VHH binders against PH domain leucine-rich repeat-containing protein phosphatase 2 (PHLPP2). Designs and how they scored, part 1

All scores and structures are predictions.

Target 1, 249 residues: PH domain leucine-rich repeat-containing protein phosphatase 2 (PHLPP2), of Homo sapiens (Human) (q6zvd8r785to1033)
Amino acid sequence: SHGLAEMAGQRNKLCVSALAMDSFAEGVGAVYGMFDGDRNEELPRLLQCTMADVLLEEVQQSTNDTVFMANTFLVSHRKLGMAGQKLGSSALLCYIRPDTADPASSFSLTVANVGTCQAVLCRGGKPVPLSKVFSLEQDPEEAQRVKDQKAIITEDNKVNGVTCCTRMLGCTYLYPWILPKPHISSTPLTIQDELLILGNKALWEHLSYTEAVNAVRHVQDPLAAAKKLCTLAQSYGCQDNVGAMVVYL
Below, numbering starts at 1 at the first letter of every chain, in headers, positions and changes, except where a header shows other numbers; Kabat numbers aren't used for antibody chains.
F, E and O are the ipSAE of ESMFold2-Fast, ESMFold2 and OpenDDE, as the mean of both directions, binder to target and target to binder. V2 is 0.75 times the mean of E and O plus 0.25 times the DockQ between their complexes.
[cut] stands for letters that were removed.
The coordinates of atoms that the task and the answers printed are left out; those that the model quotes come from them. Centres of patches stay.

## First folded at step 4 (VHH; framework vhh_gefurulimab)

Design s01 (from g11 with S110L)
Fold by ESMFold2-Fast, scan of step 4:
Structure s01 (fold): chain B 249 residues (1-249), chain A 124 residues (1-124)
Amino acid sequence: as target 1 above (249 residues)
Amino acid sequence: EVQLVESGGGLVKPGGSLRLSCAASGFTFSSYDAAWFRQAPGKEREFVSAIRSGGSTTYADSVKGRFTISRDNAKNSLYLQMNSLRAEDTAVYYCAADEYRLSYGTFAELYDYWGQGTLVTVSS
C-alpha cells in the first residue's frame, strides 16, 4: 500500500506545483509529479493540470516506458504553445504500474525528468536516486553539449545569462541549447522499497539523499514526513520555494 | 566530438533530382535512429523522413513516393534521394540522430544531434 503527502514553500510567489493521482489509466496505476518554474508560477500550474492527461493518452499507444514517457514530455512541451516561448519549467513524473513481466505480484516504477526536480527511492534504508540533474554545474556532459552548440555560459553558470537548467519544458526561444528531452529510468519495485521522495531543486540543495531518507523513514504520516523535509530545508537556510512529496510504497 | 555533416545541396530545376548525404562521426551511428528535417525561409522546421537503427522508414505525406531515405552503417552515413523536386521543396535540409526508439520520430525536439544543414533550391 502507499500513501501520499505534499508540502510547498512559503515564498511571496509560489512557483512549485505537484501532481498526485492514486488512480490512473482506469485505476491500473498511480502517477506523481513535481514542477518548478523557478520565477514563474504559470507553467508549473499548467503542467500540473495537463501532464497526467497527456500521459494517459500516451500509455494507450505504447507499452514501452521510454517511448510513452518521452512522448508525454514532448507533447506537453508542444501544448504549452505561446506560454512556452519565454517561460520554462522543470518537470518530474513518477509512474507506478503493475510489472508487465509479473503484473499479479509486482509493480514497476518509471521516473522521467527535465530540469532539477528529483525522485529518490528508499530501498532497504538506502537512497537510490532515479533522476538526472540537468544543470550546468552538476552535468559536465550537458555543459559541453551547450558549449558545442555555441551558447554563452556566463560566470554565474547560466545559458545566455538566463538559466542554469539545460533541459526544461518550454523555454523554446533558447532552443537548441535547452531541450525538452527527459532522462528516463525504470526499476521493478521490491519488498525492500519503502518510500519515494519527490523534491525540487531547493530541497536537494539543502538535504543530502541520505539525510532526506533518514528524516522520513520512520515517520508514519506521509504529510508529516513531507512537512519535516521542508522544515529541515528551511532550518538549513533555504529561502526559496521548497516542494516535497513522500509516497509510501 | 559528435558531428553530423550534410552535403549534396544545390540548385536544381523543377522535376529534377538531388542526393543528400550526411556523414556521422564521434558516436556509434549504427545504434541510432536518424532523420531528415527541412526548414524553408520564414517557416518552422518540418519532418521529411526517418530511418530507424533496424532499417524501418517513415515519410512525411508531402514527400512519399518522391524521396527515399537510406543508411550505410559501415560508412556511418545517412542519405536522402530526392526525385521529382518541386519549388515547395526549397529549404535548408538537416540530418538528425537520436538514441530513442520513439513512435513520434517526427518531433524535432527529440533529436540529440544535428548537422548545420545544406541548402536545396528548386527554381528555374
Scores: ipSAE 0.013, ipTM 0.444, lowest interface PAE 7.7, mean pLDDT 84

Design s02 (from g11 with S110M)
Fold by ESMFold2-Fast, scan of step 4:
Structure s02 (fold): chain B 249 residues (1-249), chain A 124 residues (1-124)
Amino acid sequence: as target 1 above (249 residues)
Amino acid sequence: EVQLVESGGGLVKPGGSLRLSCAASGFTFSSYDAAWFRQAPGKEREFVSAIRSGGSTTYADSVKGRFTISRDNAKNSLYLQMNSLRAEDTAVYYCAADEYRLSYGTFAEMYDYWGQGTLVTVSS
């Protein structure tokens, strides 16, 4: 089961969208996602409506997690068409399926992301981050990659003055500086795995991983847990769109 | 830290040959998959050829039989031997590298690391 909370903060519109299917791929798996367009609501909504269908097609063509996830992001990126030329979106996708090594008694979690949405697993009360943050501020390797491609990095730490985010779906006018290629991580799920938290940039800028896990670990209602995370971010001064999803395992 | 530097571009007549080189530094080149892409003015970046860390190769139909990709891991270098050059081969040629498996090795969007490019002009 899952709970989702989203707050616009001081902004006039909500540019965060989420996807949750507790039963996916003929009922054998589950998929959860979060999308953040920063200043646009169009791309997050398109990805919310399309990305699970793309994943369903790709998992039928390959059992390899790197292959089907990379393909899901590439196909989703290309399906944006003209809307993806100037607009971009962070995208996070979490897929839970029977473990290919032991499908009768175990599940595996595959997490893929571009941008700044992150998934954090609670394993025995401790946070296990499963995403990579693709920003000029947090990733020196990504900063060097875009500099090597002759991008102008402005004093406010943005690629050509547009975005601090170095990977997104869409934003094709900034290719080859901004790429749709996701970070992909897989882990077998254990009995110690309690819950999964999906959050956007605003959530993780205000809450540490440990703080987020501690805030929700003993909350029984997933919706109340998600709302608690958003309220904590707001209490710490968050004025941007904030989104949080809590998935009980 | 990762750096790719292309060289060997220039002006050549139709039917001529050129060899492009790409020097890799800042990473263990032998563990990476590598590719050549090209971009003509006003066109999108198109796939030319790829070589996996294990040595297997892939070619675009337009260059198959004329171009040969190779690597020298001891020299941290990637090469593209171009024969029977045509006017339509005129483009800036880019070296690209990827540490993940080449699931969609023909798609430019899937490569993390790029060189700055070397210009190849095929003209009389």
Scores: ipSAE 0.043, ipTM 0.509, lowest interface PAE 6.3, mean pLDDT 85

Design s03 (from g11 with S110V)
Fold by ESMFold2-Fast, scan of step 4:
Structure s03 (fold): chain B 249 residues (1-249), chain A 124 residues (1-124)
Amino acid sequence: as target 1 above (249 residues)
Amino acid sequence: EVQLVESGGGLVKPGGSLRLSCAASGFTFSSYDAAWFRQAPGKEREFVSAIRSGGSTTYADSVKGRFTISRDNAKNSLYLQMNSLRAEDTAVYYCAADEYRLSYGTFAEVYDYWGQGTLVTVSS
């Protein structure tokens, strides 16, 4: 079960898209995702429509969670074609499947992201961040990587004046500074795991992980929980697109 | 920090041979896939050859039978033996590493770690 809320804020476009499939791969697993194009709605919508199908194909080619998830991002990046040359999008995928290799848990969660969308797991009431934020401000290692590849970082902290984000799907004209390769993490799910929150950059700029978890932990309805997160971000002054998804485990 | 440093580039005559080396540091090289790419003036980076962490190799059609990729995990090194060199092999050669060991090792965007390149000039 899941709930999704999206708000355009003061923007004239909603450049955030999401996918949610509580039943995936013939009912074996579940997939959830969020995509943020910042100023374009084209790539998030395209990824929303295609990325689950790519994942389904890649899980048939490999049982290694790092390999099939990274391949999903790479193939999805390639499938953007011409649209991906100058436009880019953050992308986050969460895949839940049965994990009989670990007798302490019946399911495993694999989370992969490029860009600034993040997934946070609530484990025993505490936030467990499972994503990496690929921005020049928050990631000194990524900042050094792009500098080593001779990128110009402008005064507003953007790669060639275009974006502060160092990994995205698309943005092919900024290769090798901006890469489509995701951060991937996996964890067995236990009884202590209560819910999963997916949010875009605007959500996580306004709410701490602890505040987000505390805001939704005792909300019974996943849709009400997701709406509460967006409303909190708005109450703190958010005027950009904000997206939040809450998945009850 | 992850670093890849190429060496061995230079001027060579058509039909000659050259061996490129790439020294890896700051990570466990043995668990990474690695590759050589090249870039001629005014062109995009072109795949040359790749070697998986398990040792299997892939070659671009243009270099198959002439170039040999190899690795020495004990020395954290990647090599490219180039034989029967042609004028069209003139390019800056880059080594690259892939921590995720993706299936599509011929695509440049698979690789998140790159060296600064070494120039190979094939001319009379």
Scores: ipSAE 0.183, ipTM 0.590, lowest interface PAE 4.8, mean pLDDT 86

Design s04 (from g11 with S110I)
Fold by ESMFold2-Fast, scan of step 4:
Structure s04 (fold): chain B 249 residues (1-249), chain A 124 residues (1-124)
Amino acid sequence: as target 1 above (249 residues)
Amino acid sequence: EVQLVESGGGLVKPGGSLRLSCAASGFTFSSYDAAWFRQAPGKEREFVSAIRSGGSTTYADSVKGRFTISRDNAKNSLYLQMNSLRAEDTAVYYCAADEYRLSYGTFAEIYDYWGQGTLVTVSS
């Protein structure tokens, strides 16, 4: 089961959207996602409506998690059309399916992201981050890649003064500095795996992974857990859009 | 005080149409997500349709292609256009809203604000 909460904070616009399907591909798996457009609500809402359908198509054409996830992001990027030329969005997808490699019945979690939304797994009470944060401040390898491709990194850590994110869906006018290629991570699920937290940049700026896990680990209602995370971020001074989703495993 | 008031229910023959309205007051409706749920006698509340503050919509499989949810933020109103009605659509219809913007708000337990309901009967 899952819970989702989103708050606009002090901004008059909500540019965060989320996706949750506890039953996907005719009950074969579950999919969860979060999208953050920073200053635009158009791309997050479009991705929320389209990205699960793209994933369903791609999982039928390949069993390789790197292949079907990369293709899901690339096809979704292309389907943005003209809206994706100047607007961009962070995107995070979490897909839970039966693990075909294990002779015993078990499940596998695949997490893919571009931008700054992150998924964190609670395994035996400890946080296991499964996403990569694609920002100039936190990713020296991405900063070097962008500089090697002759972009200007401004004093406020933005690519050509526009964005701190080095990977997004859309934003095609900044290609090849900003890429739609996701980070992809897979892990088999174990008895020790209690829950999964999806959050946007604002959530993870205000809560440590350990604090987020501890805040929700013993909350029985997933919606109450998600609302608690947003309220904690707000109590710590968050004035931006904040989104949190909690999935009990 | 947050209030949601439904109207437009009534008796209609199979194949007919009805338009339900929900009037919101006491909060900034334009920033809230809203939904329609229904409850037949002896059953739990069932999701019908939801609309986010930005206009994106979700429908239950049983009503896709027949029902259309819409909103008018200037009038603080939520609507449900019901076409090709069937006997199994007979239920009390409720509008719901939540201060948190909910993705796929298909669970009744998620919504904090509810109307009193309006009865829709589809019968000869």
Scores: ipSAE 0.000, ipTM 0.092, lowest interface PAE 22.1, mean pLDDT 83

Design s05 (from g11 with S110T)
Fold by ESMFold2-Fast, scan of step 4:
Structure s05 (fold): chain B 249 residues (1-249), chain A 124 residues (1-124)
Amino acid sequence: as target 1 above (249 residues)
Amino acid sequence: EVQLVESGGGLVKPGGSLRLSCAASGFTFSSYDAAWFRQAPGKEREFVSAIRSGGSTTYADSVKGRFTISRDNAKNSLYLQMNSLRAEDTAVYYCAADEYRLSYGTFAETYDYWGQGTLVTVSS
């Protein structure tokens, strides 16, 4: 597997960061990630520099994918310290490693996220979304949880006028409305699995999953594929920071 | 819809006892780890006690030997028996449930589901 990212925007600061480690844990696996701070660049950059190291430590403490991934997000959240009090960030991690049941001939993918960055797998030319979008508009269950906790929902559908995201790393001053607990999913990789697309909110607001997969399926250059996705989003009117990464499997 | 509802809070004198209950609905309670947290005014939620789906228990040092956590999966209920209560035990007590069975089950932010809380006041 091989992954490259492209980030573009028309703002003075680019508040989207990505990581790509085609070799992880002494060559045993691979890690890909995307972080979106919306209005801040500080947390995405910090998470880009730290989360892979946290994951490496946590996979040594547990073989359970739900446990090590949830702990990776919790420890990363704690490590934000003072910066995490007022600032928040979406975070997405994709971890590919040998399948525990058949490590010699198959691999497994674990995807975990808070916020609005999403990973989409291309399986036999069809998109398979692997992330949950934690927003007041797209998650009725999360919207109800926040309302039940008596949060103030403003006219622009944000918690206390700050964010539409109901789960993020950081943003501790909005606890218990905003939680750092990720959605986690795992899937064994098959011969039909062609590529993985990571994108932020801006990408997925402008491109459907099918359109994104079709745009990159036959490109064969991960950077050219990522650039094509960002250019398509911008051609459809995106004026916000947009991030895309394509990983060939 | 996952819900947790606490009951049993109230006013008690130092040295007294109180039993808190938490009723779970909308999910298979037996598959979840559960915990009690408390929050005094102006402070963050602190860990009190946790019970795993398998029955193993953990206690904060401040309550160890005085409090006992238990569960009844047939009744979808969690309990906290509080003995030898002290003024510093005064707080709103919250029931919490965690689907993922995390290694860091003592941290409030690992829990997805929370009750509304029940007030415990220990005062003469």
Scores: ipSAE 0.012, ipTM 0.417, lowest interface PAE 8.8, mean pLDDT 85

Design s07 (from g11 with S110Q)
Fold by ESMFold2-Fast, scan of step 4:
Structure s07 (fold): chain B 249 residues (1-249), chain A 124 residues (1-124)
Amino acid sequence: as target 1 above (249 residues)
Amino acid sequence: EVQLVESGGGLVKPGGSLRLSCAASGFTFSSYDAAWFRQAPGKEREFVSAIRSGGSTTYADSVKGRFTISRDNAKNSLYLQMNSLRAEDTAVYYCAADEYRLSYGTFAEQYDYWGQGTLVTVSS
């Protein structure tokens, strides 16, 4: 797999960072990621520099994808220290490795996220979303969890008037309403799997999954594909920081 | 709706005993790991004890030998038997449940489901 990212925005600070390692864990896998701090660039940059190292350590301690990925997010959250007290970040990791059931001939993809960055797989020309969007507006189950824990939800759907996002790395002052525990999804990769798109909230607010897949499916260069997605979002009126990454499988 | 409801808290003298209960509903409790955490006024929520779906248990050093965690999957219930209580055990006690069986089972942040807590006061 081969992935490249493009980041664009009209703000003075770019609060979106990406990670792409086409060779990971001594060549046995690949890892891709995207981080969105919304109002801060500090946490996305820190996570971009540290999270792959945490994943590398955790995959050596467990072969269970749910265990090593959840541990990667929890350890990364803890490593933010004081910076994580009031700042938060969306985090998305995609890990491709040999399938444990058939390691000689097939690969599996594990996708984990907190926040609003999403990974979408193109399987036979159709979009397959692999992430969960953790927001009060889009996730009734998360809204109920937050209400059950007696959070104040304002009329604009924000926890304590601060954020609509119910899971992030950092933001420890809003615990237990905002959690660092990721949604984790695994799927064996098939010959029909053409590419993977990683995008932040701004990308997915402006492009449908189908439009994003159709825009890049026939582009041969991953960077050109990523740039095309950002340009389309901006042409539709996006004025926030937008991030896109395309990985060819 | 996933729900955890604690009960059994109260006022007890040093050296006394209390048994806390947690009733689970809205999910298959027997498949989940469960834990007790506590939070004293002005302090962070701290780990007390955990029990895996398979029955293995872990305890914080401060309560080991005094507290016993147990579960009854037929009743969808989690228990904490607290013996030899000390003033330092005064806290709101929370029940928590987690599907993932993580290596870092003592981290509060790993648990998706929480009860609203039951107050334990150890005072003469």
Scores: ipSAE 0.179, ipTM 0.586, lowest interface PAE 4.8, mean pLDDT 86

Design s08 (from g11 with S110F)
Fold by ESMFold2-Fast, scan of step 4:
Structure s08 (fold): chain B 249 residues (1-249), chain A 124 residues (1-124)
Amino acid sequence: as target 1 above (249 residues)
Amino acid sequence: EVQLVESGGGLVKPGGSLRLSCAASGFTFSSYDAAWFRQAPGKEREFVSAIRSGGSTTYADSVKGRFTISRDNAKNSLYLQMNSLRAEDTAVYYCAADEYRLSYGTFAEFYDYWGQGTLVTVSS
């Protein structure tokens, strides 16, 4: 089961959307996601409505985690159409399914993201980050890639003065500097795996992975856990949209 | 270190043939989709042909029936057999590789690994 909490903070609107399907692919799997448009609501809401359907089609065509997840992101990017030309969104998907090596008794988790939303797994009380943060501030490899492509990086660490994110769905007018290609990671789930936390940029800027895990590990209600993460972020000074989802495994 | 190295380019008369090769190293080539792209002077890079890790192929309409893409996974190599060459085939030809599905492999932006290119000139 899962819990989701979202707060606008001091922003005029909420540009974070999430999806959660505890029963996916005819009840065999589960999918969870989080989307953050920063200043736009349009792309996160569109992705919330479309990405699970795209994933369902792609898992029918390939059993390779890298292939079906990369294609899910690329098809979703293309489906944005005109809205994707100037608007962009972070996107995170977590897919749980029976492990192909032992489908009767074990599950695997595949996590894919572009942008700054992250999934963190609690394994034996310890955080296991499963996402990569695609920002000029936090990723020197991405900063170098963008510089090698001859982009102008402004003093505030933005590509052409527009965004600090180096990978997003949409934002096609900034290609080849901003790419829709996700980071993808897979891990078999074990009895030590207690929960999964999905959070947007604002959550992870204010809480360390260890603080987030410790805050929710002994909270039995997933919704209460998600709300606790958002209130902790705000107690640390967060004034932006904040979104947190807690999935108990 | 990932490397793709093209060879086989040169000058040929209209109606002639050339075979391009691309040598891959530093990754498991057999698991990757591979493609040929070309760029003529003053033009954007365009798709020529792609081959999936499983062997299925796709061709641009302009080269269909004249060009044949193939791979040899034991040699970590990609090939492009070019027949009935035309003046408009003059371009720098690039080898590219990635794990993306073939249906999306016609877009240059979906390939992470690129060679340096080999020049093909078709002229009288």
Scores: ipSAE 0.000, ipTM 0.184, lowest interface PAE 14.2, mean pLDDT 83

Design s10 (from g11 with S103V)
Fold by ESMFold2-Fast, scan of step 4:
Structure s10 (fold): chain B 249 residues (1-249), chain A 124 residues (1-124)
Amino acid sequence: as target 1 above (249 residues)
Amino acid sequence: EVQLVESGGGLVKPGGSLRLSCAASGFTFSSYDAAWFRQAPGKEREFVSAIRSGGSTTYADSVKGRFTISRDNAKNSLYLQMNSLRAEDTAVYYCAADEYRLVYGTFAESYDYWGQGTLVTVSS
C-alpha cells in the first residue's frame, strides 16, 4: 500500500507528478515514480502517463535491471519529441519484482533516477538512500564532466545559466552537458525493510533522511504519512512544489 | 576523474587509411563499453562503431567492412582502424565510454564520458 501527497506551496502551479502501481506486469511486481519539471508541468504529466508502459516493454526484453531501467529512461527521453527539446524533468522510478536468483522466496528493489528526486528505504528503522542527486553543487564528478565538455558553469551553479541539474529527461538542446542516463541501484528486500519514501528536491532540502523516516515510521495510514512529510517541509519554510510518496513494504 | 583523449586524426587522400587512438584514464577501462562517434560540419553526432567490455563489436552500415574497432585493456586504449576513406568520412571523431551494457549503445545520449575529438579530413 502507498500514500501520495503533493502541494504547490507558494507557486501558482504544480510541476510535480507521480505514479503508483501496487500491481504491475500482470501482478508480478510494483512500480512507483516521481517526476519534477521545476517550471513546467507538461513533461512530468507526460512521463507519469508513459513511463510505466515503457518499463513494461523493457522488462519483457531483458531481466537485467541495469539494462531494462537504463533503456526505460532513454526510450522515454526520445519519446518526448519536440516537447523535450527545451523542457526538462527529473524522473525517479522504483521497481519491485521477484529476485531472478530466487523468485519464489525473495524480491528485489531497483531504483533509477535522473535529476533531484530521491528514494529512501527504511531498513530496520534506519534510512538507506538509493538515489544519486545530479546537481553541480552536490556532485563534483558531474561538475567536472560538464566542464570537460566546455560548458560554462555560472556562479549560481547552473549549466550555461539554465539549470543546476546535470541529468534529466528532455533538455535536448543542452546535450552533451545534460544527459538522460540514470543512476541505477538494486538491493534485495528483506523483512527488515519497512517502507520506501519518494520525494522531490523540495522535500529533501527541508527534511533529513533520518527525520523523514522517523516522521512516518509509526504512522499507520500511508496517505497520512505522505501528508505529514509535506506539511513538515512547509513548516520549515518550503515555498516550492513539494511531493512525497510513502510505500509500506 | 574519468578522461578520454583521442589522437591520430589528420588529412588523408580518398582511398587512404588512418588509425585513431583513444587513451583512457581514471577508471577501470576493461569493464566499460566503448564507442566511436563522428560529427561532420553542420550535422549531428552519429554512431560509427562500438566494442563491448566482452569484445563484441557493432558497426554503422556506412563504415562496415572499411573500419575496424579494437581495444587493448592492458594499455587502457581504444582504436579505430579506418581503411578506404571517402570524402564523406570527413568529421571530428569522438571516443565515448559507458559503464552499462545498453541495448541502445548506438545512441550518443547513452554515454557519460567523452573525449574532446580528433579531426579527420579526407580530400585531395
Scores: ipSAE 0.012, ipTM 0.477, lowest interface PAE 8.4, mean pLDDT 85

Design s12 (from g11 with S103L)
Fold by ESMFold2-Fast, scan of step 4:
Structure s12 (fold): chain B 249 residues (1-249), chain A 124 residues (1-124)
Amino acid sequence: as target 1 above (249 residues)
Amino acid sequence: EVQLVESGGGLVKPGGSLRLSCAASGFTFSSYDAAWFRQAPGKEREFVSAIRSGGSTTYADSVKGRFTISRDNAKNSLYLQMNSLRAEDTAVYYCAADEYRLLYGTFAESYDYWGQGTLVTVSS
């Protein structure tokens, strides 16, 4: 089961959207996602409506997690059409499926992201981050890739003064500096795996992974758990859109 | 660090030929899919040709039969042999590489790594 909480904070718009399907592909798996448009609500809403269907099609074309997840992001990026020319969005997908090595009794989790939304797994009470933050300040390799492509990086760590994210869906006018290709991570699920937390940039700027896990680990209601994370972020001074989803495994 | 450097561009008359090269460094090129894209002034980047790590090739309809993509893994190099060049082939040509072996190798957005391009001008 899952719980989702989204708060606008001091902003007039809620530019965070999420998807959650506890039963996906006719009960074969589950999919969870979070999207953050920063200053636009259009792309997160569009991705919320389309990405699960794209994933379902791509899973049928390949059993390789890197291939089906990367293709899900690329096709979703293209489906943004004209809206994706100037607008961009962070995107995070978490897909739980039967383990290829033991489909009858084990499950695997595949996590893919562009931008700043992150998934953190609680394994035996410890946080296991499964996402990569594609930010100029946190990723020297991405910063160098962008510089090698002759982009201007401003003093506030933004590509051409627009965004600090080096990967996102949409934003095609900044290609090839900003890429839609995700970081992909897979892990077999064990009995030690208690829950999964999805959060946007604002959540992870205010809560450490350990703090987030500790805050929700013993909360029985997933919705109460998600609300608790948003409330903690606000109590620490968050004034931006904040989104949190807690998935009980 | 991953780096792709194109060379071989230049001015050629219609009907002429050019061979473009792309030198890869900072990664195991033999494991990567690679492609050529081109961009004419005022237009979007368009697919030209791709070659998988396993050697299978794909061509855009506009260049099929005239262009040949090839790779030399021992030299970490990608090539594009361009024959029967037309004025419409005038563009900056870009080398691209990707380790994911994607189904959509004709999509520019499939590729993480790009060279800075080499200009090909077809005119008298």
Scores: ipSAE 0.258, ipTM 0.670, lowest interface PAE 4.9, mean pLDDT 86

Design s13 (from g11 with S103P)
Fold by ESMFold2-Fast, scan of step 4:
Structure s13 (fold): chain B 249 residues (1-249), chain A 124 residues (1-124)
Amino acid sequence: as target 1 above (249 residues)
Amino acid sequence: EVQLVESGGGLVKPGGSLRLSCAASGFTFSSYDAAWFRQAPGKEREFVSAIRSGGSTTYADSVKGRFTISRDNAKNSLYLQMNSLRAEDTAVYYCAADEYRLPYGTFAESYDYWGQGTLVTVSS
């Protein structure tokens, strides 16, 4: 089961969207996602409506986690068409399915992201971050890649003064500085895996991984857990869109 | 760290030839898909040629029969031999590499690693 909470903060529109399907691929799996357009609501809503269908098609073409997930992001990126030329969005997908090595008794989790949304797994009370934050400030390798492509990095640490994100879906006018190809990680799920937290940039800027896990670990209602995370971020001074999803495993 | 450095660009007359080189560090080309893309002023990056980790090659229709992609694993370098050059071949040429070997090897967005580019100008 899952719970989702979203708060606009002091901004006049909500540019965070999410998807949650506790039953996916004819009931054999589950998929969860979060999308953050920063200042646009159009791309997150489009991705919310389309990415699960793209994933469903790609898992039928390949059993390789890195292949079907990377293709899901690339196809979704191309499907944005003209809207993706000027607008961009962070995207995070979490896919749970039977473990191919032991499908009768275990599941595997694959997490893929571009941008700044992150998934964090609670394993035995400890946070296991499964995403990579693609920003000029937090990723020295991405910063060097962008500089090697001769981008103008402005004094506020943005690519051509537009965004600090180095990977996202859309933003094709900033290609090849901003890439749509995701970071992908997979882990077999164990009996020690209690829950999964999806959050956008604003959530993770205000809560440490440990604090987020501790805040929700003993909350029985997934919706109450998600709301608690958003409220904590706001209490720490968050004035931006904040989104949190809690999935109980 | 993965690094790609192109060389060999320059000014050449129509009908001339150039050989572009791309030197890699931090990985081996034999384990990666690699490609050449080009970008003319005011246009998007377009596919030129690719070589898969397994050795198979692909060419854009506009360059097929004129350009040849190859790699030298001992030198860890990728090459593009360009023959019978035309004015429309004028562009910045980019070397690209991809670890995941996705089926969309003609799509620029499939590649994570890019060189800084080398300018090729074809004019009299």
Scores: ipSAE 0.013, ipTM 0.516, lowest interface PAE 6.9, mean pLDDT 85

